VHH binders against Protein FAM237B (FAM237B). Designs and how they scored, part 21

Target 1, 88 residues: Protein FAM237B (FAM237B), of Homo sapiens (Human) (a0a1b0gvd1)
Amino acid sequence: DFEFQKGVLASISPGITKDIDLQCWKACSLTLIDLKELKIEHNVDAFWNFMLFLQKSQRPGHYNVFLNIAQDFWDMYVDCLLSRSHGM
Key: E = the ipSAE of ESMFold2; O = the ipSAE of OpenDDE; V2 = 0.75 times the mean of E and O plus 0.25 times the DockQ between their complexes.

## First folded at step 21 (VHH; framework vhh_8k46_1)

Design x2 (from w5 with T106E; at its last look DockQ between E and O 0.91; V2 from the best seeds 0.78)
Fold by OpenDDE, look of step 21:
Structure x2 (fold): chain B 88 residues (1-88), chain A 121 residues (1-121)
Amino acid sequence: as target 1 above (88 residues)
Amino acid sequence: AVQLQASGGGFVQPGGSLRLSCAASGFTFDDYWMGWFRQAPGKEREFVSYISYSGSNKYYEDSVKGRFTISRDNSKNTVYLQMNSLRAEDTATYYCAADTMEWPGEYTDYWGQGTQVTVSS
């Protein structure tokens, strides 16, 4: 559910309400699973379910991890958009 | 039995440094994120830092960024917290914790005993 995924990130990125590039979105989600060493299923849904878990967790520190990963996602996503727009 | 034994706390002046260590046993160390937390009197326990399984990813609360460095040695089952440029507001009991960070699989966390850090002139 793409709208669900956007909802998870909406709290930290107002730009997420705009149209998204699905290829960049998927690629960045999957890449971060590996880069962040996440013990989750290697698919986009699992990544965002994990992000929701961190966001809503009452465990101290989980929200900080969420924010960090979310920021990295956004930066990576923006870079992907720019690269694609330039034909790279 | 699971054990998380923290050490390295003490009394320091503002601007000083301490290095905390937490020796783990009784569980597979590299299957857990390791973290440091702290609690000052009358306050809630707060996150300080996390380090991922291999140590490749580190997380910090904003107030300690640039001053604290978390690290781990999986061969020694130990996590460290290098604390530089200490401030009075860093005074707290520091706790070591282990966190599987698994989802949606089995989630487990362990907490160690606290070590006191007091920053005062």
Scores: ipSAE 0.848, ipTM 0.938, lowest interface PAE 0.5, mean pLDDT 94
Fold by ESMFold2, look of step 21:
Structure x2 (fold): chain B 88 residues (1-88), chain A 121 residues (1-121)
Amino acid sequence: as target 1 above (88 residues)
Amino acid sequence: AVQLQASGGGFVQPGGSLRLSCAASGFTFDDYWMGWFRQAPGKEREFVSYISYSGSNKYYEDSVKGRFTISRDNSKNTVYLQMNSLRAEDTATYYCAADTMEWPGEYTDYWGQGTQVTVSS
């Protein structure tokens, strides 16, 4: 669910969800599954369900991991948007 | 028969260095993220660092970034914490832990005994 996915990321970057590029969103989500070695199904919904799991976990280090992955997603997503806007 | 044996703690002056090791047995080491946590007397246990299955992803609490480095050797079932530029506030018992880091599925963790790190002059 796309609204769910936007909600997770908006909790740390409230402006990001306004003009969503779905191609960049999907590509960045799937790429992070591989880069972060996540043991989840290889699809966008699974990635964001895992992000919610980390965000709500009671284990102290899980929130730090959530914030790190969310920052990496944002950086990659912005780069993707810039590449599409500027003909990269 | 799960064992996490931490070692390498000791006394060191401010600005000094220590290297902690944690040898693991009784589980499939490669299937777990490994982490370091610490607890000072009268304080809550806090996260220090995590490292992913292969060692390609590393995470640090803000107060230790740039000073501590986590690493692992999967051929030796061992995780390490290189601690540089030590400060008095780093004084604590340090614990290693294993975390499956899976979803969906059954979540499992293991904890070791601590090793004492004391930073004083």
Scores: ipSAE 0.636, ipTM 0.845, lowest interface PAE 1.2, mean pLDDT 87
ESMFold2 (binder alone), look of step 21: mean pLDDT 78; pTM 0.783

Design x3 (from w4 with Y107F; at its last fold request DockQ between E and O 0.88; V2 from the best seeds 0.80)
Fold by ESMFold2, look of step 21:
Structure x3 (fold): chain B 88 residues (1-88), chain A 121 residues (1-121)
Amino acid sequence: as target 1 above (88 residues)
Amino acid sequence: AVQLQASGGGFVQPGGSLRLSCAASGFTFDDYWMGWFRQAPGKEREFVSYISYSGSNKYYEDSVKGRFTISRDNSKNTVYLQMNSLRAEDTATYYCAADRMEWPGEFTDYWGQGTQVTVSS
């Protein structure tokens, strides 16, 4: 659920772009599964379900991990958007 | 039986350093994130630091960032916390913990005995 995924990011970036680039979204999600050594299914839905789990977890430290991964996602996603020239 | 033994605590003056160790047994160490937590008397236990399975990813509570460094040695089943520039506010019992960090999956929450850190003039 694309709106769900955007909702998770809104916690650290309330003004997320209204036009989501699905290629960048998918690439950044899958790359972070590998970079962060996440023990989840290797797909976009699994990544964002895990992010929601961290965000809402009551275990100390999970929210800190959520915020750090979400910031990394945002930085990578913005860089991806900038590198993809769609033209005007 | 799972065991997590934290050690290396002590008394230090502000600005001093300590190195904590936590030796683990009874589970597959490499399959867990390891963390440090602390609790002062009358306060809730709070997060200090996490380290991922291989040690490639490290996370810190804001007040310790730049002063504390977490590390692990998977060949020795041990996680470490190097604490520099210690402050009175760091006084607490420090605990190590193991977290499977898996979803969906089984929640596993192992906690060790603590080691006391006292920072006082």
Scores: ipSAE 0.725, ipTM 0.884, lowest interface PAE 0.9, mean pLDDT 86
Fold by OpenDDE, fold request of step 22:
Structure x3 (fold): chain B 88 residues (1-88), chain A 121 residues (1-121)
Amino acid sequence: as target 1 above (88 residues)
Amino acid sequence: AVQLQASGGGFVQPGGSLRLSCAASGFTFDDYWMGWFRQAPGKEREFVSYISYSGSNKYYEDSVKGRFTISRDNSKNTVYLQMNSLRAEDTATYYCAADRMEWPGEFTDYWGQGTQVTVSS
């Protein structure tokens, strides 16, 4: 559910209201599971469920982790879009 | 039994440095993120820093970015917090914590006793 996922990211990236490039979105989500050493199921839904958990967690630090990962996702996603537009 | 033993706290002047250490035992150290938290008198416990399982990912509270550095040595079951350019507002009891950070399911976490850091002229 991309609408759900967009909702999670919307708090830090207003531009996410635009149409999603599914390929970039999925690739970046999966890549970050590995890069951030997340012990979750290796799929897009698990990533964003985890992100939602961090976002809503009452434990200090979890929101900071959420923000960090969300920012990295956005940066990676934008880079992916640009790369695709250049035929890479 | 799980144990997190923090050390390295003390009294320093503003601009000074301290290095906190937290020695862990009783659990598989590299299966947990390690974190530092602090609590000042009359305030809630707040996040300072997290470090991921291997140490490849580090997270910081905004107020400590550029001044504090978290690190870990999994061969020694120890997490560190290098604190530079200390400020009066860094005065707090610092706590070491382990966070399993697995999803879904319940998170398993452990806390150690605090070590006092006092920054004052």
Scores: ipSAE 0.846, ipTM 0.934, lowest interface PAE 0.5, mean pLDDT 93
ESMFold2 (binder alone), look of step 21: mean pLDDT 80; pTM 0.800
OpenDDE, look of step 21: ipSAE 0.818; ipTM 0.921
ESMFold2, fold request of step 22: ipSAE 0.672, 0.679, 0.697; ipTM 0.870, 0.871, 0.875
ESMFold2 (binder alone), fold request of step 22: mean pLDDT 79, 79, 79; pTM 0.793, 0.793, 0.790
OpenDDE, fold request of step 22: ipSAE 0.844, 0.842; ipTM 0.933, 0.932

Design x4 (from w4 with R100Y; at its last look DockQ between E and O 0.91; V2 from the best seeds 0.77)
Fold by OpenDDE, look of step 21:
Structure x4 (fold): chain B 88 residues (1-88), chain A 121 residues (1-121)
Amino acid sequence: as target 1 above (88 residues)
Amino acid sequence: AVQLQASGGGFVQPGGSLRLSCAASGFTFDDYWMGWFRQAPGKEREFVSYISYSGSNKYYEDSVKGRFTISRDNSKNTVYLQMNSLRAEDTATYYCAADYMEWPGEYTDYWGQGTQVTVSS
């Protein structure tokens, strides 16, 4: 559910209120599972459920990890949008 | 039994350096993220740094970025924290922790004994 996923990221990026490019969103989510070495199921829903877990966790450090991954996601997502706009 | 043995704490002047080590045993070390945390008297325990399973990903609290470096040697079951440019506000008891970081699943969290770091002129 993209509205759920946008809700997770909304706390750090106001730009998420815009329409999502589905292809970039999925690609970036899956890529970060590998790049960040996340031990989760390799699908978009699992990634954002894990992100929610980190965001809501009361364990020190989890929110910091959430912010880091969320920032990388946003940067990667924006780059994807730009690349696609240029036909790359 | 799970053990996390931290060492390397001590007294240093501002601007000095320390290197903390945490030797782990009793669990599969490379199945866990390793982290450093610290607690000053009268304050809550706070996050300092995390390192992922292979060491490829590192995370830091803002106040230590550029000064502290976390690393790990999985062949030695050890995690390190190189602390440079130490400040008085870095004074705290430092704790090593292991975090399974798998989802979904049971949360596993191991904590070691603290090592004291005191930065004072």
Scores: ipSAE 0.842, ipTM 0.932, lowest interface PAE 0.5, mean pLDDT 93
Fold by ESMFold2, look of step 21:
Parts: structure tokens; C-alpha cells; sequence
Structure x4 (fold): chain B 88 residues (1-88), chain A 121 residues (1-121)
């Protein structure tokens, strides 16, 4: 659910959900599953469901992990967009 | 039975250093994220640091970034917290915890007994 996924990131960076590049979105989501050692299914929906779990968790520290992963996703996503937009 | 034994606390001057250790037994240590938490009298327990299964991913509360370093040795079932540049605000009881960070699925956690850290002139 792509609207759900955008909602998760909008809570951290309100302007990031406009004009989404799906190729970059999918690639960055899947890459972070491996990079962050997440014990989840290897698909985009699973990644964002896990992000919502961290965001809403009452366990101390889960929100800090959420913020870190969300920032890494944003940084990777922007880099992906820049690498694709420099074609002339 | 699960045990988490935190040690290494004590009295230290501002600007000093301490190294906390937490020895774990009774569970598969490598399957858990490990964390440090602290509680000062009259305050809620707060997050200090987390470390992932392999130690590749480390997380810190903003006030300790650059001063504290979490690490783990999976061959010794032990997690550490190196605390440098200590301040009076770091005075607290420090607790270690294990977090089975899996989704969807089981959510299991274990908590250790605390070790006291006191930073005072």
C-alpha cells in the first residue's frame, strides 16, 4: 500500500511524498532490508509495515531506530533520484 | 533461565570514562538486538543505545552521541557501553536489555539488573 508508505515518511519529512519515483522507492526499500539486518520478508510492503511498527511501538528506543532508518532511506532515495535526473 | 548481568558502574569525575559490561545467558544471544537504558531518580527510564545482531548497526540517544560507544562480542555473549566525557546528567542506574526484533512474529524482551553510574565532582 503505496499511500501508507508515503504516510510513514511524511511524518518525518512532510514534502517528500510528492512525485514519487517508484523505481528508486522500491530499490531503496529492498536495500535497507539487507543493510539494516531486518528479520522481515524481502519485499517493499514488509519494509514499510516494519517501519510503521517501529514508529508506533511503545518499546523505548524503537522510535530512534525508526528515525535513523527513515533518514537513511531519504538520503538513499534522493541520491537515486539525482543519479537518474542527470541525463541530458 | 535468562540472565543479563550488568557491571562496571561506579563513581567518576566529570570528563571521566567508564566501561559497562552486560553478560548474557539462557538465550541465543546472536538473535537479539542489545540495548542500554538508564533511569535517574524520579525520572522515566530512557533509551541510551541499541546494537543490531552482528554489531553492524548502532543507535544512540542524541545527548550521548559522540561520547558513548556500544559494542558486542557474540563469542562471549556480552554487550558493552564505553562512556567517555561523562557529565553530571549521565548519573543514573544503567540497564541492559535484549530485544527480539522480528516482524511479523514474536516480540520477546529480557531486562537485566542495573549498575549505578555516578558522575560528581
Amino acid sequence: as target 1 above (88 residues)
Amino acid sequence: AVQLQASGGGFVQPGGSLRLSCAASGFTFDDYWMGWFRQAPGKEREFVSYISYSGSNKYYEDSVKGRFTISRDNSKNTVYLQMNSLRAEDTATYYCAADYMEWPGEYTDYWGQGTQVTVSS
Scores: ipSAE 0.597, ipTM 0.830, lowest interface PAE 1.4, mean pLDDT 86
ESMFold2 (binder alone), look of step 21: mean pLDDT 80; pTM 0.805

Design x5 (from w4 with E102T; at its last fold request DockQ between E and O 0.87; V2 from the best seeds 0.79)
Fold by OpenDDE, fold request of step 22:
Structure x5 (fold): chain B 88 residues (1-88), chain A 121 residues (1-121)
Amino acid sequence: as target 1 above (88 residues)
Amino acid sequence: AVQLQASGGGFVQPGGSLRLSCAASGFTFDDYWMGWFRQAPGKEREFVSYISYSGSNKYYEDSVKGRFTISRDNSKNTVYLQMNSLRAEDTATYYCAADRMTWPGEYTDYWGQGTQVTVSS
Protein backbone atom coordinates (compact mmCIF):
# COMPACT_ATOMS: atom_id res chain seq x y z
CA ASP B 1 0.00 0.00 0.00
CA PHE B 2 1.85 3.02 -1.30
CA GLU B 3 -0.55 5.43 0.34
CA PHE B 4 0.37 3.94 3.69
CA GLN B 5 4.05 4.18 2.87
CA LYS B 6 3.67 7.79 1.75
CA GLY B 7 1.99 8.49 5.06
CA VAL B 8 5.01 7.21 6.94
CA LEU B 9 7.36 9.46 4.98
CA ALA B 10 5.06 12.49 4.83
CA SER B 11 6.39 13.97 8.06
CA ILE B 12 9.85 14.51 6.57
CA SER B 13 9.17 14.99 2.85
CA PRO B 14 6.61 17.44 1.44
CA GLY B 15 7.35 16.10 -2.02
CA ILE B 16 5.70 12.83 -1.18
CA THR B 17 2.35 14.30 -2.22
CA LYS B 18 3.35 13.73 -5.83
CA ASP B 19 2.62 10.54 -7.68
CA ILE B 20 5.09 7.82 -6.81
CA ASP B 21 7.43 6.30 -9.34
CA LEU B 22 6.88 2.70 -8.36
CA GLN B 23 10.12 1.43 -9.82
CA CYS B 24 12.24 3.95 -7.97
CA TRP B 25 10.24 3.56 -4.78
CA LYS B 26 10.62 -0.20 -4.70
CA ALA B 27 14.27 -0.17 -5.70
CA CYS B 28 15.21 2.38 -3.06
CA SER B 29 13.27 0.58 -0.34
CA LEU B 30 14.98 -2.71 -1.07
CA THR B 31 18.41 -1.14 -1.42
CA LEU B 32 18.15 0.51 1.97
CA ILE B 33 17.35 -2.80 3.63
CA ASP B 34 20.82 -3.88 2.62
CA LEU B 35 22.65 -0.57 3.03
CA LYS B 36 21.25 0.03 6.50
CA GLU B 37 21.86 -3.56 7.47
CA LEU B 38 18.24 -4.12 8.45
CA LYS B 39 17.39 -7.60 9.66
CA ILE B 40 13.91 -7.74 8.16
CA GLU B 41 12.20 -9.56 5.33
CA HIS B 42 13.59 -8.36 2.02
CA ASN B 43 10.49 -6.71 0.61
CA VAL B 44 9.02 -3.23 0.38
CA ASP B 45 6.22 -3.84 2.87
CA ALA B 46 8.62 -5.08 5.52
CA PHE B 47 10.80 -2.02 5.06
CA TRP B 48 7.98 0.42 5.61
CA ASN B 49 6.51 -1.55 8.47
CA PHE B 50 9.92 -1.35 10.08
CA MET B 51 10.03 2.39 9.38
CA LEU B 52 6.63 2.79 11.02
CA PHE B 53 7.85 0.78 13.98
CA LEU B 54 10.78 3.15 14.44
CA GLN B 55 8.63 6.23 13.93
CA LYS B 56 6.09 5.23 16.57
CA SER B 57 8.54 3.70 19.03
CA GLN B 58 8.85 5.27 22.45
CA ARG B 59 12.42 4.12 22.87
CA PRO B 60 14.95 6.94 22.70
CA GLY B 61 16.97 6.82 19.50
CA HIS B 62 14.47 4.96 17.34
CA TYR B 63 13.05 8.18 15.95
CA ASN B 64 16.57 9.39 15.21
CA VAL B 65 17.20 6.23 13.23
CA PHE B 66 13.87 6.69 11.46
CA LEU B 67 14.78 10.22 10.42
CA ASN B 68 18.18 9.13 9.18
CA ILE B 69 16.84 6.30 7.05
CA ALA B 70 13.93 8.41 5.82
CA GLN B 71 16.28 11.16 4.68
CA ASP B 72 18.51 8.69 2.89
CA PHE B 73 15.46 7.16 1.23
CA TRP B 74 14.29 10.52 -0.03
CA ASP B 75 17.71 11.48 -1.34
CA MET B 76 18.06 8.15 -3.09
CA TYR B 77 14.52 8.33 -4.46
CA VAL B 78 15.02 11.82 -5.90
CA ASP B 79 18.29 10.73 -7.44
CA CYS B 80 16.51 7.78 -9.01
CA LEU B 81 13.85 10.05 -10.48
CA LEU B 82 16.44 12.37 -11.95
CA SER B 83 18.39 9.50 -13.43
CA ARG B 84 15.30 8.09 -15.09
CA SER B 85 14.36 11.49 -16.46
CA HIS B 86 17.76 11.88 -18.07
CA GLY B 87 17.49 8.41 -19.52
CA MET B 88 14.35 9.31 -21.39
CA ALA A 1 22.49 -14.45 32.24
CA VAL A 2 22.62 -11.27 30.17
CA GLN A 3 25.16 -8.75 31.36
CA LEU A 4 26.33 -5.36 30.11
CA GLN A 5 29.28 -3.89 31.99
CA ALA A 6 30.08 -0.27 31.23
CA SER A 7 33.30 1.45 32.24
CA GLY A 8 35.48 4.43 31.42
CA GLY A 9 33.53 7.22 33.04
CA GLY A 10 35.15 9.85 35.20
CA PHE A 11 35.81 13.51 35.85
CA VAL A 12 37.27 15.69 33.08
CA GLN A 13 37.60 19.37 32.30
CA PRO A 14 35.79 20.95 29.37
CA GLY A 15 37.53 20.09 26.13
CA GLY A 16 38.76 16.81 27.55
CA SER A 17 38.20 13.28 26.31
CA LEU A 18 36.92 9.98 27.65
CA ARG A 19 36.47 6.54 26.18
CA LEU A 20 33.61 4.42 27.43
CA SER A 21 33.51 0.66 27.03
CA CYS A 22 30.68 -1.79 27.44
CA ALA A 23 31.40 -5.50 27.67
CA ALA A 24 28.50 -7.79 26.85
CA SER A 25 27.81 -11.40 27.76
CA GLY A 26 24.93 -13.84 27.91
CA PHE A 27 23.56 -13.16 24.43
CA THR A 28 24.63 -13.30 20.78
CA PHE A 29 26.33 -9.93 20.53
CA ASP A 30 26.32 -9.51 16.76
CA ASP A 31 22.57 -10.13 16.60
CA TYR A 32 22.00 -6.78 18.29
CA TRP A 33 22.49 -3.14 17.60
CA MET A 34 24.36 -1.52 20.43
CA GLY A 35 23.62 1.91 21.79
CA TRP A 36 24.74 4.53 24.25
CA PHE A 37 22.31 6.63 26.22
CA ARG A 38 22.68 9.21 28.96
CA GLN A 39 20.67 10.72 31.75
CA ALA A 40 21.51 14.01 33.40
CA PRO A 41 20.11 15.03 36.78
CA GLY A 42 16.49 16.12 36.48
CA LYS A 43 16.30 15.09 32.82
CA GLU A 44 14.96 12.08 30.98
CA ARG A 45 17.24 9.44 29.55
CA GLU A 46 18.24 10.47 26.05
CA PHE A 47 19.72 8.81 23.01
CA VAL A 48 23.41 9.37 22.31
CA SER A 49 24.43 6.85 19.65
CA TYR A 50 23.55 3.58 17.93
CA ILE A 51 25.70 1.18 15.94
CA SER A 52 24.37 -1.58 13.68
CA TYR A 53 25.18 -5.28 13.87
CA SER A 54 28.49 -5.20 12.02
CA GLY A 55 29.29 -1.58 12.77
CA SER A 56 28.64 -0.43 9.20
CA ASN A 57 26.01 2.09 10.22
CA LYS A 58 26.29 4.62 13.02
CA TYR A 59 23.74 7.07 14.34
CA TYR A 60 24.21 10.05 16.63
CA GLU A 61 22.22 12.61 18.53
CA ASP A 62 22.75 16.00 16.91
CA SER A 63 24.48 17.52 19.93
CA VAL A 64 27.27 14.92 19.87
CA LYS A 65 27.89 14.69 16.13
CA GLY A 66 31.49 15.38 15.28
CA ARG A 67 32.57 14.92 18.88
CA PHE A 68 31.54 11.38 19.78
CA THR A 69 32.35 8.19 17.89
CA ILE A 70 30.69 4.85 18.49
CA SER A 71 32.42 1.60 17.53
CA ARG A 72 32.23 -2.08 18.30
CA ASP A 73 34.44 -5.14 18.33
CA ASN A 74 32.31 -8.20 17.85
CA SER A 75 35.24 -10.49 18.55
CA LYS A 76 35.38 -9.00 22.04
CA ASN A 77 31.64 -8.49 22.53
CA THR A 78 32.37 -4.85 23.31
CA VAL A 79 30.97 -1.50 22.22
CA TYR A 80 32.85 1.76 22.69
CA LEU A 81 32.09 5.46 22.83
CA GLN A 82 34.95 7.84 22.19
CA MET A 83 33.97 11.22 23.58
CA ASN A 84 36.07 14.21 22.52
CA SER A 85 35.67 17.94 23.07
CA LEU A 86 33.55 17.26 26.12
CA ARG A 87 31.25 19.98 27.39
CA ALA A 88 29.60 20.62 30.73
CA GLU A 89 26.30 19.66 29.13
CA ASP A 90 27.67 16.17 28.48
CA THR A 91 27.65 15.52 32.21
CA ALA A 92 25.40 12.53 32.81
CA THR A 93 25.22 8.89 33.69
CA TYR A 94 25.91 6.94 30.51
CA TYR A 95 24.18 3.64 29.80
CA CYS A 96 24.88 0.88 27.33
CA ALA A 97 22.02 -1.02 25.71
CA ALA A 98 21.43 -3.85 23.24
CA ASP A 99 18.56 -3.73 20.74
CA ARG A 100 17.66 -6.44 18.25
CA MET A 101 16.13 -3.82 15.95
CA THR A 102 14.11 -6.34 13.94
CA TRP A 103 10.60 -6.57 12.49
CA PRO A 104 8.43 -8.49 12.90
CA GLY A 105 9.03 -10.69 15.91
CA GLU A 106 9.78 -10.36 19.56
CA TYR A 107 11.93 -7.48 20.69
CA THR A 108 14.67 -7.82 23.23
CA ASP A 109 16.10 -4.87 25.08
CA TYR A 110 19.03 -5.22 27.45
CA TRP A 111 20.39 -2.44 29.62
CA GLY A 112 23.55 -2.25 31.65
CA GLN A 113 24.48 -0.29 34.70
CA GLY A 114 25.47 3.32 34.15
CA THR A 115 28.88 4.94 34.31
CA GLN A 116 29.15 8.54 35.50
CA VAL A 117 30.70 11.20 33.28
CA THR A 118 31.30 14.60 34.86
CA VAL A 119 32.59 17.52 32.82
CA SER A 120 33.49 20.51 34.96
CA SER A 121 36.22 23.10 35.34
Scores: ipSAE 0.853, ipTM 0.940, lowest interface PAE 0.5, mean pLDDT 93
Fold by ESMFold2, look of step 21:
Structure x5 (fold): chain B 88 residues (1-88), chain A 121 residues (1-121)
Amino acid sequence: as target 1 above (88 residues)
Amino acid sequence: AVQLQASGGGFVQPGGSLRLSCAASGFTFDDYWMGWFRQAPGKEREFVSYISYSGSNKYYEDSVKGRFTISRDNSKNTVYLQMNSLRAEDTATYYCAADRMTWPGEYTDYWGQGTQVTVSS
């Protein structure tokens, strides 16, 4: 499942597959379900299955939504990594 | 039956503005993302904008960002597209669509009748 999740994001952000922080990955995935009003199960696997659905969809606009959510994920994930590097 | 009725199109000069409306009936409006799409003669239908269930999240194709604004009024089952700074390249038939935006599960979408927007001197 985790390799699947990394695969979805790696398709637009090369190099993301190195040294993944699982706590930040989980936290950012779950937060985006709520922030983006996604009608899916509230778990990490459901989020990335939905992201794959958007990425592979033939409907115009779904890829635009995918790219925007993926960018938000990346930005949040990087911020999470930086915060954990400075934690007490 | 499901109906999506787009209106508000017309002729306008470059730099002008138009506001499109799309009234919906026959389904639970609040359970759908709403979108605008456009199609010029001889071209494929292209994405213009999406708006989430509550209106809290909005998405735009790059060429319309800063010029177009999508909005919705769930009490009136209506989605809008405010188009400012119009250009000749915006000339097209504009369509509204409803998108359940759910998965896994039954994927459902509805398309409306179009309204013509013509931007010319």
Scores: ipSAE 0.738, ipTM 0.893, lowest interface PAE 0.8, mean pLDDT 88
ESMFold2 (binder alone), look of step 21: mean pLDDT 80; pTM 0.798
OpenDDE, look of step 21: ipSAE 0.839; ipTM 0.930
ESMFold2, fold request of step 22: ipSAE 0.664, 0.667, 0.571; ipTM 0.868, 0.863, 0.821
ESMFold2 (binder alone), fold request of step 22: mean pLDDT 80, 80, 80; pTM 0.802, 0.799, 0.800
OpenDDE, fold request of step 22: ipSAE 0.849, 0.853; ipTM 0.938, 0.940

Design x6 (from w5 with T106D; at its last look DockQ between E and O 0.92; V2 from the best seeds 0.79)
Fold by OpenDDE, look of step 21:
Structure x6 (fold): chain B 88 residues (1-88), chain A 121 residues (1-121)
Amino acid sequence: as target 1 above (88 residues)
Amino acid sequence: AVQLQASGGGFVQPGGSLRLSCAASGFTFDDYWMGWFRQAPGKEREFVSYISYSGSNKYYEDSVKGRFTISRDNSKNTVYLQMNSLRAEDTATYYCAADTMEWPGDYTDYWGQGTQVTVSS
């Protein structure tokens, strides 16, 4: 559910309310699974379920991890948008 | 039996350095994220740092960024916390912890006994 995924990031990125490039969104989600060494199913839904898990976790540090991954996602996503916009 | 044995705590002056170590046994070390946490008297236990399975990803609370460095040696089943530029507010009991960080699979975590760090002039 794409709206669910946007909801997870909405708390940290007001720009998420704008139109989303699905290709960049999916690519970045999957890439971060590997880059962040996440032991989850390798699909977009699993990534954002994990992100929600971290966000809502009562375990100290999980929210910090969430914020870090969320920031990296956003940076990567923006770069993807720019690259596509420029024909790269 | 699972063990997380922390060491390296002590008394230092502001600006000093300490290096904490946590030796793990009784579980598959590289299947866990390792973390450091701390608790000051009268305060809640707080996150300090996490390191991912291979050590490729490191996370820090804002107050220790640039001063603390987490690392691990999977061949030694040990996680480290290099603490530089120590401040009085870093005074706390430091705890080592293991977290599988798996989702949605089985979740297990382990906690070691604390090691005291006191930063005071």
Scores: ipSAE 0.843, ipTM 0.933, lowest interface PAE 0.5, mean pLDDT 94
Fold by ESMFold2, look of step 21:
Structure x6 (fold): chain B 88 residues (1-88), chain A 121 residues (1-121)
Amino acid sequence: as target 1 above (88 residues)
Amino acid sequence: AVQLQASGGGFVQPGGSLRLSCAASGFTFDDYWMGWFRQAPGKEREFVSYISYSGSNKYYEDSVKGRFTISRDNSKNTVYLQMNSLRAEDTATYYCAADTMEWPGDYTDYWGQGTQVTVSS
């Protein structure tokens, strides 16, 4: 669920709030499954469950991978928002 | 049987370089992320670097970023760690490991024998 997904990202970027662009959110989530070569189902829920798995894992290195992917997601998401903006 | 053979450790002065190698056998190398970890006396084993299945994604612990480079050659079933600008705090036993990096599903984790890296004047 989307509230769960926001919760995972908010734990590392508390500034994320309301009015999330769902199109950018979905697109960035699915794109990262491909870019990061993740062995998970190709859907948004699977991506964020995998992110939670990495965040909570006891294996050394999983948290560093989580932080890297989360930063890439945020960077891509912000770029997506900016590209959809109409200036005036 | 699964084997991970780490080599290339040694004694080096601060600012020097070493290249670690880890040859793998007994499993489908391309199906695993490969990683380097290290353990200094009196400390827990810590993450150094990961590399994804194809080698297209690389991850580094902050203290080694910009100094260490992980790579893999899937045709030789080998993962490497190029270590540059070595510091005394890099002194440790270095281990290579294989990680399926999947969810949900079976988690598998293979560890090699360590190779000693000693950085001192």
Scores: ipSAE 0.639, ipTM 0.843, lowest interface PAE 1.2, mean pLDDT 86
ESMFold2 (binder alone), look of step 21: mean pLDDT 78; pTM 0.783

